# Designs tried in a protein design chat: VH-VL binders against q54qk4. Part 28

Target 1, 195 residues: q54qk4
Amino acid sequence: MNLSEDVLKGIETLSDEKLINDSVFKHIIDTCFLVILKKKTESDLFDNKAVSSVDTIALKQTFSAFIVFILESMKINYDQSSISDLLEEHKLSSSRIDFISNYFKEYRVAIRKHLSVTNFHFPHIIDVNWRLDLFMKSNAVEKLNTPVYLINLTTEQEENVKGKVQFAATLDQLQDLVFKLRDAQKQIERSSIKS
Short names: E, the ipSAE of ESMFold2; O, the ipSAE of OpenDDE; V2, 0.75 times the mean of E and O plus 0.25 times the DockQ between their complexes.

## First folded at step 13 (VH-VL; framework fv_nisevokitug)

Design k01 (at its last fold request DockQ between E and O 0.42; V2 from the best seeds 0.00; counts 0 for: pae E 2.6 > 2)
Fold by ESMFold2, look of step 14:
Structure k01 (fold): chain C 195 residues (1-195), chain A 120 residues (1-120), chain B 108 residues (1-108)
Amino acid sequence: as target 1 above (195 residues)
Amino acid sequence: QVQLVQSGAEVKKPGSSVKVSCKASGGTFSNYAISWVRQAPGQGLEWMGEIIPIFGTANYAQKFQGRVTITADESTSTAYMELSSLRSEDTAVYYCARDREPSTDYFDYWGQGTLVTVSS
Amino acid sequence: SYELTQPPSVSVAPGQTARITCGANNIGRKYVHWYQQKAGQAPVLVVSYDSDRPSGIPERISGSNSGNTATLTISRVEAGDEADYYCQVWDSSSDYYVFGTGTKVTVL
């Protein structure tokens, strides 16, 4: 298994039972598997009582690391004993290792199926349109009178197969989106530099 | 598909305790939180608490803290709810419930319910 | 703690539309789930995440949630829809799972 130092550090955070109690642990792992199966979003992770005591940066790093761990394990068809050995090496308790292993065993087929369907043809963004709409309400009551941008992404999966993605965002939310996109681009550049 | 089968109806005196079982079959037991939800006659649903079997950790609704004990036995795939110091107000149908998939904010699998009657 | 208020009853003629409300402060910022409970039976999930229908639930049952009110809508009501209906949220400031007060739907 070839995982980056950041990913391994994020996985090892799951072993800190003082920082991450069992309820928080279950919520993190549950959300990771649900995100991969395309049934929940990252925001579900942060709006839960189980994780309110955990630093947001550490939580996001651990979540991202475990997503990568699942995907990489599926790519190389990592067996249950190899998964267990890696998690033991990073100090997870027996019950936490068994928890993770049980989900791998139960959902391996479903995850493989989802990855096969979604990995052949990804839609490409071919156009971006936006409109400033002062009348559109969004995420919070304090934003009732703030400007909101309606963003429309036109996508193309194959020739003449088009789709659209629409969402509303305040300026602050757009800035956060740009930051996240630039961070993703930076990670791609770092991966290329490693070669 | 998961099925939850509960123990039979019970009649209890005030001040005693009751222990209701919930046996799960089909799918993984250990990873999924089992909740207990009760319903008094003619009343709504009330969450009592939960347990994550593999960790043995239980969380209780504040109203029941100190009177309820929720446990699980992984070897038999069975969860238990014990309610002590019973009062007439504890007369209710007691359900066990869990989610179909990795934990979400709702219950998709329900046991058939166990009627507990507390009378003098 | 967080309380979900529902009307005690709703009466509806067959073929008409029943609307069941679930009210609470800022409920539109939470995911609302709905259960149907027929007499003598355990609850059955009919709507999750405000508007998603579990497999086997007819498309005439739908949900919405905004502001301070979530609504379960049953269009083209049939006799088999006669049941008690409960809304439910997860609430971080109370006892995790919070159920509404319940609404008895009577098909006339």
Scores: ipSAE 0.526, ipTM 0.745, lowest interface PAE 1.8, mean pLDDT 81
Fold by OpenDDE, fold request of step 25:
Structure k01 (fold): chain C 195 residues (1-195), chain A 120 residues (1-120), chain B 108 residues (1-108)
Amino acid sequence: as target 1 above (195 residues)
Amino acid sequence: QVQLVQSGAEVKKPGSSVKVSCKASGGTFSNYAISWVRQAPGQGLEWMGEIIPIFGTANYAQKFQGRVTITADESTSTAYMELSSLRSEDTAVYYCARDREPSTDYFDYWGQGTLVTVSS
Amino acid sequence: SYELTQPPSVSVAPGQTARITCGANNIGRKYVHWYQQKAGQAPVLVVSYDSDRPSGIPERISGSNSGNTATLTISRVEAGDEADYYCQVWDSSSDYYVFGTGTKVTVL
C-alpha cells in the first residue's frame, strides 16, 4: 500500500498518547468512520471538549490522514493483518490497533459498498472563476436586490478528473469567506513555524 | 443483533453499595461505550456514566462523581456499575445501554433494567 | 448544564397526530434522538439523527429539529403509541448524555 508521507505522519500522530489521549483517539477514529459512512461531518470532529487540548491543525491533519488511510485500505480491500502491521509500524499501541481493526472488520462491507457508488477523494481547488450577476435573486442570499458574485471552483480529484463547485455570494459574504480563509492560512503558517 | 442482559433486582440498605452487571452478546464489545442510565420510579431517564471497554476509561456525570464506578471485563463482555453510599433516592431501575455505531451519541441497545431498591 | 424540556403530557385521539416538543438552547444544531418507553419496559430508540429508521419503527414516527425546538411527530396515532417519550442529545460541553424531561402520551 502506497500512502503519502503526510498520511503516514497523520497515522503516527495517533500513536502519541500524550497528544492524543484515549478519549480523543476514539473520537477521531469514530468520527472518521462516521464521516465515511455519511453519518457525520467533519465539523463534528470539533464538537468535543476533549479535542480542545489538541492543536486544530494537527487534529485536522490527523483526521484527514486517517480518512485517506481508511478509504485507501478499503479500496484495495486491505486485509486485517496488513492493517494491523501498518499501524504497528507506526507505533500505535495494541489497544489502539485493536480498536481500529475492529472497526475495519465491522464496517468493511458497508464502506466498500459506499466506495462503489461514491467518490470520497478530497478534491483540490485548482482554479477559481467568478462573475458578477446584477439581476440574480436567490433564496440562498440574505440580501435581496444586491449584486451577486457567482463563483466557480474547479476541483481536481485525480489527474485529469475535474469537478466544479458553484456557489453565489454577496460582496459581504465573499468578504467574510476571504477573511475566514485568510485566518485559516495564518493558522497553518503558525503551525508550520512551531513544528 | 446486540443484546444486553443485566443482573437481577437488588435490595440494599442505606450506606451500602450495589454492583449491577450488564453482559453484552452479539457484535463487538470492546469498541463501544456502555452507558448506564437510571430511572427512579415515575421519573425520567438520567445518564450516569459510560465506559469504553477496550481502554477502560470511564466518564461520569458530575452528580455521581466519586460515588459511581463503571468497569468492564472484555473477556466476559460484561460491564459493571457500582454505586456506593446508597440512599433512598437511589431507588431506581438501572439500565445499561449502547449504540450500534461508532461515536455513539444515542442508544440503540438497552438492557432489561435492574431494579435497585434502597430501604432501611 | 444543558437541559432538555418536554411537556409533561400530550393527549391525542386515535388517528390524529401527536407532536412532542423538546426545547433547549440551539438544539437545532444538535443531533436529537427520541425514545419510546412503554410501561415496565426499557426505552426504545424511535428516532435517531440519521436518516435511517431504527428497526421496527414505523414511518409514521418522525423527528424534526429547528432553532430551539426538536419535535417528535407521531402520525395516525394508535393505542399502542401510548408511552413515555424522551428526547436525548449528547452535550459536547459536558460530555454528557442528556435526556429530556419526558412526555407521557395518552391516546384518548
Scores: ipSAE 0.835, ipTM 0.902, lowest interface PAE 0.6, mean pLDDT 90
ESMFold2, look of step 13: ipSAE 0.397; ipTM 0.701
ESMFold2 (binder alone), look of step 13: mean pLDDT 91; pTM 0.938
OpenDDE, look of step 13: ipSAE 0.574; ipTM 0.801
ESMFold2 (binder alone), look of step 14: mean pLDDT 91; pTM 0.936
OpenDDE, look of step 14: ipSAE 0.528; ipTM 0.766
ESMFold2, fold request of step 25: ipSAE 0.429, 0.000, 0.006; ipTM 0.712, 0.442, 0.535
ESMFold2 (binder alone), fold request of step 25: mean pLDDT 91, 92, 92; pTM 0.939, 0.942, 0.942
OpenDDE, fold request of step 25: ipSAE 0.819, 0.793; ipTM 0.894, 0.884

Design k02 (at its last look DockQ between E and O 0.01; V2 from the best seeds 0.00; counts 0 for: pae E 16.6 > 2, placed apart)
Fold by ESMFold2, look of step 13:
Structure k02 (fold): chain C 195 residues (1-195), chain A 120 residues (1-120), chain B 108 residues (1-108)
Amino acid sequence: as target 1 above (195 residues)
Amino acid sequence: QVQLVQSGAEVKKPGSSVKVSCKASGGTFSNYAISWVRQAPGQGLEWMGGIIPIFGTANYAQKFQGRVTITADESTSTAYMELSSLRSEDTAVYYCARDREPSTDYFDYWGQGTLVTVSS
Amino acid sequence: SYELTQPPSVSVAPGQTARITCGANNIGRKYVHWYQQKAGQAPVLVVSYDSDRPSGIPERISGSNSGNTATLTISRVEAGDEADYYCQVWDSSSDYYVFGTGTKVTVL
């Protein structure tokens, strides 16, 4: 498993029984698992009076670290003995290791199912090809040049599953499309900053 | 079935022009791009340019810009390619090929080819 | 400009499998089309969109495309498969229709 030094330090904070007593420990572990399952939010941890005596910086670091640990453990299908060995290496007591291990046993299937559903991806644009054509109608007495952009988007929904989106657009239509895409990007950026 | 029938072989002198025709039959003409692809003896395929008849616009490969004129006549369902200032290097078989839609990226129908020989 | 590189020739015994490669940076992000050209004839489309087979093309001819290589595979090669084979992509930064350098398949 590749965990950063910051993540490992945050996990090791769970061994500090002076800072995190058993009641606080249980609440942190429970909240981490249930936030992944979307059954709780961060406010269930940080606004809870049971943990109000803990340094908020340490609490945030430990919470974030353990979330990463759970997700990485699921990603590589880390078995129970490997989880226990890592936690023991980072000074957690046997009782705290057993507590965490029981949460993994209880919630492993539910978390994998939840992550599987959230991994249904929309197609990604992986290539853009275009051609500008001039438009001139020779069979009419009126000559009109109307630029048309022929756009070809190559998409990928999952590894090596390609699709194609093809359309024609005038400059005005393309500008409107670009404006709407920029607006959608701003909405996504706002949501990411909030979360 | 769609068919593309090209004009016959030509022998030309350097510095002259050649105009090759490509008559489409068996389908709709106006909405389908017609491209021109050449092949020098013993060499590979080279796209020269194409036209979408209903729009009347042509695109040209950079190499041929200024020497090639591609046109289409909807009333006869015929596309034309004219190559000017001919050189010995222009000796090749010239194919017309049909694009299914303006946005397609392959050729599903090909003409029989027209041999153009440029000889002093 | 975007260039598609093919081996100049491939020799195969009847009944064996011929594999014709078409190489370019990130070609797996593009759709690759394949044409067969027999001596003195116009090209014929044999594969479109990496792996789609036009009606009338035998299932022995198949295509794949990933990474930096697209491959046309001719299984159970017959004498009638002797031809030149070209890959092709569409690319707006080039001359739009870009053909590979061509591969001559010789049936021994």
Scores: ipSAE 0.000, ipTM 0.439, lowest interface PAE 16.6, mean pLDDT 79
Fold by OpenDDE, look of step 13:
Formats: C-alpha cells, sequence, structure tokens
Structure k02 (fold): chain C 195 residues (1-195), chain A 120 residues (1-120), chain B 108 residues (1-108)
C-alpha cells in the first residue's frame, strides 16, 4: 500500500511510547475507529485527560494520519498480515500492533459497509454550469445592478441519483470560493495516503 | 454472542480478601475493557474499576484504590477482581461487564453476578 | 466527582408513558446510556448513545438528552417494564464510569 510520508510519520508517532503512552494510544485508536463509524466526533479526541500531556498539533496529525490509514486499508481490503507488517516496519511494539490488528478485525465489516454506502460520501460534483445575470434583484447584501453569476452544480450522490445545487455569487465571491477550494484541496492532498 | 460467567458466591470474614473471576467466551478478549460493578443490597450500581487485558493496566475508582486489584489472563480469557480488607459494607453482588464493541463507554454484556457476603 | 441524579421512583399506569430523568451539569454534551434491572437479575442495556438499539429492546423505550437532563422514555408501559433503571456516563476527567442513583418504576 502506498501511503504518503505524512501518513507514515503519523503512524510512526504511535510507536513513541514516551510521547504517546498506552492510555493516549488507546484513546487515539478508539476515537479513530469510532469517528469513522460515526459513533463519535473528532472533538471527542480531546475529551480525555490523558491527551493533555500531548502537543495538540501532534495529536491531530497522528489522528488524521491514522484515519487515512484505516480508510485506505479498508478500501483495498488490506489483509491482517500486511497491516501488521506495515506497523512493524514503523516500529510499533508487538502489543500495539496486536491492539490495532484486533480493531481492524473487529471493525472491518462495519467500516467496509459504511464505505460502500453512498451517504457516507459527499456528493460528487460532476458538472458545473454558470451564467451571468445582470438583472438580479438586489437583496440586503448586494448592490443594485451588480452583475451576479448563477452557478449550477450537478451532483451525483448515488448511482443514477443526480442533484443540483444552485447559488448566486459575485465575481469576487466566486474567486474567493475557488481560492478556498484550491486551498482545501492542497490540504487534503497533504493528508492523503497518495504521495 | 459474548457470555460472561462469574465464579460462585463467597462468604468471608471481616479483614479477609475475596477474589472473583469472570470468564469471557464467544468473542475476542484482549481489546475489550472488562469492568467490575458492584451492587449492595437495595442499593445502586457502583463502578469499581476496569482493565484492558492486552495492556494489563487497570483503572480503579478512588474509593477502592489500595484495596482492589483487577487482573486479566488473556490465555484463559478470564478477568479477576480481588478485594482485600473486607468490611460488612462490602457485602454486595459483584458484576463483571464489557462492551459489545471495543472502545465504547457502555456495557452490553454482564456476568450473572457474584454474591459476596461479609459477616463475622 | 461527577454525579448523576435520578428520581427514586416513578409510578405509571399501564398504557401510559413513563419518563425517567437523569440530571447532571452539561449532561447534554455527554453520551448517556440506560440500563434496566429487574429484581434478582443483572442490568440490561436498553439505550445506548449510538443509533443501534440493543437486541430485544422494544421501540417503546427511547432516550433523549438535552441541557442538564437526560430522559428515558417508556411509552405504552406494560407490567413487564417494572424494574429499576439506571443512567450511565463515562467521565473523561476521572476516567470513571458513573451510574445514576437509580429509579424504581412501578406499574400500577
Amino acid sequence: as target 1 above (195 residues)
Amino acid sequence: QVQLVQSGAEVKKPGSSVKVSCKASGGTFSNYAISWVRQAPGQGLEWMGGIIPIFGTANYAQKFQGRVTITADESTSTAYMELSSLRSEDTAVYYCARDREPSTDYFDYWGQGTLVTVSS
Amino acid sequence: SYELTQPPSVSVAPGQTARITCGANNIGRKYVHWYQQKAGQAPVLVVSYDSDRPSGIPERISGSNSGNTATLTISRVEAGDEADYYCQVWDSSSDYYVFGTGTKVTVL
């Protein structure tokens, strides 16, 4: 499995028993699986007294890395031996490897089911259409006679289930949105298993 | 389906110790926290402590710290609770309990309970 | 220490709705679970914070949580619902499991 360096570093962080003691380790692993299963939220990661000793950024990075690891592993149906080998390569102790392996075993079916369900995924944007509307009625926020772009997004949530999202934006707003989306994409790429 | 089977009823003298066992079957053991909960006659449920077998470390309620020892044997899928310096107030039904899924904070499975009677 | 307070008893007629409260500061932000305990038996999980209803638990039993009060609701109460009920949370500050004081539900 091809994981990004950042993800691998995050996994390796789990091997540091000084930084991540057993209590914190368990909590991170627990929270990752439960968040994926939509039983808990990311905010729950910080709802444990044990994590107070860990740098917040490090904790978040480790959490995110392991989430990606779980999801990618489940996506390709990574076998237990391969999971163990990867973790061993990144210097996790035998007990921690066993702990994680057991979680994979226990949650494999449930997580794969969740991943297969379309509602777990955000709708995919499959088409974008726009037009310039010069005659839109001004609302309390927009000046009269300001050109507005009408944006139509065609989305696909499930097979053969298409949706449409429509919104109005000024040129500046649209540019800002594009910028934010690009930024988000970059951030996702950095956190992605794919290098 | 997971089953928790506890050892039989105990009658103890004040000042002695009691060790109750809880054998788990029907699933994995190592990753699941086993908790001990007691209930005095006519009283509510009281959490005593718990252990994650794979780590071997136990957490205890402050009230019982120093008197209770919780251990687990992964090879036999058995958890133990030992309570020392027994008092009459320790007369209760003691339950072992665990979650259906790892890392949840509730108890799906319960043992049948073990009555411990402390009397002079 | 974190404490959960329940009314000692609730009496309801058959067919009516029983509501059992569990009070604590900011309990609305916690995962609250409920147990039913019949006389001489071990507790049985009846409501968990997750959407998965425990096996064998009727839809008549449900839980809600808001503010400083969690509530167990038993609709269309039957004689078989007579039991003690306990709320339970995990306290992140102490790493303790905390049970409520318990409520005896009597069906009249």
Scores: ipSAE 0.451, ipTM 0.763, lowest interface PAE 1.6, mean pLDDT 88
ESMFold2 (binder alone), look of step 13: mean pLDDT 91; pTM 0.934

Design k03 (at its last look DockQ between E and O 0.47; V2 from the best seeds 0.00; counts 0 for: pae E 10.4 > 2)
Fold by ESMFold2, look of step 13:
Structure k03 (fold): chain C 195 residues (1-195), chain A 120 residues (1-120), chain B 108 residues (1-108)
Amino acid sequence: as target 1 above (195 residues)
Amino acid sequence: QVQLVQSGAEVKKPGSSVKVSCKASGGTFSNYAISWVRQAPGQGLEWMGEIIPIFGTANYAQKFQGRVTITADESTSTAYMELSSLRSEDTAVYYCARGTEPSTDYFDYWGQGTLVTVSS
Amino acid sequence: SYELTQPPSVSVAPGQTARITCGANNIGRKYVHWYQQKAGQAPVLVVSYDSDRPSGIPERISGSNSGNTATLTISRVEAGDEADYYCQVWDSSSDYYVFGTGTKVTVL
């Protein structure tokens, strides 16, 4: 799993038992999991008088970091031992690691279900067809010889429900689109290949 | 399935203390907050406090702060509530309760209740 | 302090619908949980998170929550529904677990 330095720093803040006592720790972890499930709001933590002694900026950084940690752990289906090992590497005590691990065990199925329901499902591209056409504008006596690609994307929203997205592009526009799609694909590949 | 079994009824004099036990079985104990809730005869439910056994941290309702001590023993999966300086208005049924999930803010599982009678 | 106000009682004929309200300022911004307590018994959770039913709770028991009022609805009321009903929220500025004043449902 590759987490940014800021996220890892936020996770390590949860190991500082002088800054974040066990009661504050419970509230942070609880709110992180339940906000993802839409069962609590951030106010259930940030307006909580029990955590008022913690600097608000530090609290928000830690909360945000742990949210990212949960989502990334669910994305790659990180198992309980891998979660424990990562948290141990970042100096959390065994009791805090066990506390977090029990939350993952309890909520893993519910979070996965919730995330799949709330995801916007774009039509999936199942085929691409194209043809090169020569486009000439009919005006006065002049002709325009501009190669244009007509691109048809065959999509599928659900089994046997097909759609079509079509557009025209010059060669330059198509090259730009291909570059952007390749860049997006590489970003997806990097996100899916984590330890 | 989780079960919470409480100690038996008690009769106490004003000014004394009472210690009620709540033994959990059929599930994990240490990560789940155990709450104590009381109900005076003919009256509603009143939260007293909670403990998270693995951390040993207790939180108390303001009304009971200073009179209630909540503890837990992980080796026996038992929580305890001790109420001191008893008064006649402390006559109530005392319940222990917990949720299905460590972090839920409601109670799925309740003990059978322990009647504490404070009478001079 | 955050206080949850319920009517003291609701009388309903068998087969009819009982509606039990739980009122508080902006209660719609909180999750509301509901308990049923029969005489001599511990409370039983019947609704969580405004409208979720725990396993084993019939669909005729339902909940809703918006604005300043949460409502527990029991349709096609049976004799076995006769009980006290409590709403509950978690409130960080209060003593965390806040119970409503309770409503006795009497089946006529």
Scores: ipSAE 0.005, ipTM 0.519, lowest interface PAE 10.4, mean pLDDT 81
Fold by OpenDDE, look of step 13:
Structure k03 (fold): chain C 195 residues (1-195), chain A 120 residues (1-120), chain B 108 residues (1-108)
Amino acid sequence: as target 1 above (195 residues)
Amino acid sequence: QVQLVQSGAEVKKPGSSVKVSCKASGGTFSNYAISWVRQAPGQGLEWMGEIIPIFGTANYAQKFQGRVTITADESTSTAYMELSSLRSEDTAVYYCARGTEPSTDYFDYWGQGTLVTVSS
Amino acid sequence: SYELTQPPSVSVAPGQTARITCGANNIGRKYVHWYQQKAGQAPVLVVSYDSDRPSGIPERISGSNSGNTATLTISRVEAGDEADYYCQVWDSSSDYYVFGTGTKVTVL
């Protein structure tokens, strides 16, 4: 399985019993699986007294890394022995490996089911078109005699299933959106959500 | 189907200790937190503590800290609760319980309860 | 410590709706679970935070929560619904499981 170095580092972080004690370890693993199953949210990661002593960035990185690990493992239907071997290679203790393995065993079917469902993942943006409209009057964001950009996003949920999202924006709004998207991208990169 | 079967009723003297067992069958054992909850006659439910068998570490309610010991044996899928320095107010039905999923915050499976009577 | 407050008793006629409240600060932001306990028996989970209804639990029983109050609703009450009911949460600040004070539901 091809995991990024950042993901592998995050997995290795789970081996550090000084940084991540058993309580924190359990909470991270549990939260990851439950988030994937849409029973919890990422915010729930911080809703535990045990994690108060852990650096927030480290916690988030570890969380994100393990999410990727779970998803990639399930995507390729990684067997239990291979999962254990990988974790052993990254110096996790036997008890922690067993803990994680049991979770995989317990949630394997459910997670794979979720991954196979079309509505589980967000559609990909596959194309962006825009035009300047000087005469639009019907949109709430439009002011009289103010240039408005019409943005068309082409999305793909699954193969050959395309959608379109259309909205109007001023130049300032569009710039703000681009900024936020770039910021989000940086955050994703930092969280090691790359496979 | 998951079942929790507890040991039988106990009668104890003040100052003594009691150890109650809870054997799990069906499903997995190691990753699920087993809690102990007691109920005095005519009173409500009171959480005492929990253990995650695979780790062997227990978490206790402050009220029982230093007086209760919760342990687990993975090989037999059995959890134990030992309460020392028993008092009359410890007379209660003691339940073991676990969630339906690993580390859930509710209790889907319960033992049948164990009556512990403390009397001189 | 985090505490959950329930009314001591609720009386309801057969066929009517019983509502049992569970009060606590910001309980609307917590996962609230409910248990039914019949006389001489162990508690039984009747409502969990997830959408999956426990096996054997009728659709007449449902839970809701908002603000500072969670509510267990039992519609079309039957004689068999007579029991004690407990709300329960997990408190993240203490890492404790907290039960409500319990409500005795009597079917008239």
Scores: ipSAE 0.022, ipTM 0.621, lowest interface PAE 3.6, mean pLDDT 86
ESMFold2 (binder alone), look of step 13: mean pLDDT 93; pTM 0.945

Design k04 (at its last look DockQ between E and O 0.39; V2 from the best seeds 0.00; counts 0 for: pae O 3.1 > 2)
Fold by ESMFold2, look of step 13:
Structure k04 (fold): chain C 195 residues (1-195), chain A 120 residues (1-120), chain B 108 residues (1-108)
Amino acid sequence: as target 1 above (195 residues)
Amino acid sequence: QVQLVQSGAEVKKPGSSVKVSCKASGGTFSNYAISWVRQAPGQGLEWMGEIIPIFGTANYAQKFQGRVTITADESTSTAYMELSSLRSEDTAVYYCARSREPSTDYFDYWGQGTLVTVSS
Amino acid sequence: SYELTQPPSVSVAPGQTARITCGANNIGRKYVHWYQQKAGQAPVLVVSYDSDRPSGIPERISGSNSGNTATLTISRVEAGDEADYYCQVWDSSSDYYVFGTGTKVTVL
């Protein structure tokens, strides 16, 4: 498996029991798996009282790294022993490895099913528009005191079939998205240097 | 199927302590959270705290902080809940519970309950 | 603190439909789980994640959750459905499991 230095460092941060105690560790692992399954959001981790003691940048890097680790492990069908060996190489304790391994065992099939559905239709993003709105369109709250951006993506599939993806995001969510996109761009540049 | 079997009913005096056991069988024990939930007579369900045995540390509801101790023994697949400084309002049925899944917000395995009566 | 409010009781005739509500601010943003508790017994999970039925739970028991209200629906009520019913959520802001106030369902 070929993971970037940033991803491996983020995984290894999960071994630092002083920085990430067992309660925080549990919440990171749980949220990573369930965000992929659309049964939790990032706010279930980042707004959680239990993680307030952890540096926000370190938490985001570790969370993002572990998400990538899960997705790559599913893509290459990494077995339980291979997962355990990699985590041991990065200094995780046997207790933490066993905890993670149990999540893979339980959720492997559900995650793989979810990924196979999302991979069948992969449209290209050809345009993006946005506007600021104070009105929460899709919930019971009519207005928020914080700004919300309405994002419109124009997509194109093979055959020149155009589509539209629309979602709402806060400024903090957009900043997080930009961080993740810049990390992905860095990974692409690293791969092109190798080739 | 996981089965949770609790220790028997207890009658206690005010000011004493009680320790209820919950033995798990039929599945893995160490990496699943085990919770304690109580129910006073005629009242609803009240979460007290949890432990993940492999980590050995517990998380407690604020109401019970300082009076409850939750522990686990991996070698016997048994969790324990100890409640100290008992009062008459601690009379309740005490349940242990866990989920089938490692990551869940709910409980689908329950012990049979342990009646603790605090009187006289 | 986050509180889940249920009606204290619901009376329903056999063969009719019982609807048990669970109210809280923005509960539709949380996943709601439901338990049935018969007299002298431990609770039994009957719905998870708003609408999923555990194995062994009949199709006539269903759940929904939107806005400020989650609802457990028991269609074609039978005498065996007479029990207390509790909704429950996890509240991430407090790291805390929250149970509803409970609803006694009486089959007339």
Scores: ipSAE 0.574, ipTM 0.804, lowest interface PAE 2.2, mean pLDDT 83
Fold by OpenDDE, look of step 13:
Structure k04 (fold): chain C 195 residues (1-195), chain A 120 residues (1-120), chain B 108 residues (1-108)
Amino acid sequence: as target 1 above (195 residues)
Amino acid sequence: QVQLVQSGAEVKKPGSSVKVSCKASGGTFSNYAISWVRQAPGQGLEWMGEIIPIFGTANYAQKFQGRVTITADESTSTAYMELSSLRSEDTAVYYCARSREPSTDYFDYWGQGTLVTVSS
Amino acid sequence: SYELTQPPSVSVAPGQTARITCGANNIGRKYVHWYQQKAGQAPVLVVSYDSDRPSGIPERISGSNSGNTATLTISRVEAGDEADYYCQVWDSSSDYYVFGTGTKVTVL
C-alpha cells in the first residue's frame, strides 16, 4: 500500500506514548472510525479532556493521517496481518496494534459498505466559471452599485453525474472564498495518499 | 448479542473489601470500556468508574478514588470491581455495563446486578 | 460537578402522555440518553443519540433536547410503562458518566 510520507508520519505519531497517551490514543482511533461511519464529526475530536494537553495541529494531523490510512486500507481490502505489519513497522506497541486491529476487524464490513455507497463520495468541483455582472441584484448581496460576480461551479457527485452550483458574490466575498478553499486544500494535502 | 453476567450477592462487614466480577460473552471484549454503576436502595444510579481491558487503565469517579480498583482479564473476558474500606453507605446493587459499539457514551448492555450488603 | 435534575415523580393516566424532564446547563449541546428501570431489574436503554431505536423499544417513547432541558416523552402510556427513568450524559470536562436523579412514573 502506497501511503504518503505525511500519512506514515501521522501513523508513527501514534507510537509516541509520551505525546499520545493511552486515553488520547483511544480517543483518536475511536473518533476516526466513528467519523468514517458518520456517527461523529471532526469537531468531536476535541471533546475530550485528555486532548487538552496535545498540540492541536499535531492532533489534527494525526487524526487526518489515520483517517486516510483507514480509508485506503479498506479500499484495497488490506488484510489484518498486513495492517499489523505496517503498524509494527511504524513502531506502535503490541497493545496499540491489537487495539487498532480489533477495530478494523469489527468495522471492516460496515466501512466497506459505506465506501461502496455513492453517497459517501464527496462532490468534486470539476470546473469554475465566473463573470462580472454590474446589474445583477441578488438577495444575498444587497449592495447598490457594487460589482457582483456570478460564479458557476460544476460539480461531479456520482459516477458522471454533474451538478451546478450558482451564486453571486462581491469581490470581497470571492476573495474570502478563495482563501478558505486554499486553506482546505492545504489540509487535504496533508492527509492525501499518493497512490 | 452481548451478555454481562455478574457474580452473586455479597454480605460484608464494615472495613472489609468486596470484589465483584462481570463476565462478558458475545462480541469483542478488549476494546470496549466496562463501567461500574451502583444503586443504593431506593436511590439513583451512580457511576463509579470504567476500564478499557486492552490497556488495563481505569478511570474512577473522584468519590471512589483510592478506594475502588477496577481490573480486567482479557483471557476470560471478565472485569472486576474491588471496593475496600466498606461502609454501610456502600450497601447497594452494583452493575457492570458497556456500550454496543466503541466510543459511545451510553450503556446498551447491563449485568444483572450484584447486591452488596454491608452490615455489622 | 455536572448534575442532571429530574422531577422525583410523574403521574399519568393510561392513554395519556408522560413527559419527563432532565435539566442542566447547556444540556442541549450534549448527547442525552434515557434509561428505563423496572422494579428489581437492571436499567434498559430506551433512548440514545443514535438514529436507531434500541431493540424492543416502542415508538411511543422518544427523546428531545433543547436549551437547558432534555425531555423523555412517552405517548399512549400503558401500565407496563410504570418504572423509574433516568437521563444520562457524558461530561467531557470530568470524563464522567452522569445520571439524572431519576423520575418515578406512576400509571394511575
Scores: ipSAE 0.028, ipTM 0.629, lowest interface PAE 3.1, mean pLDDT 87
ESMFold2 (binder alone), look of step 13: mean pLDDT 91; pTM 0.927

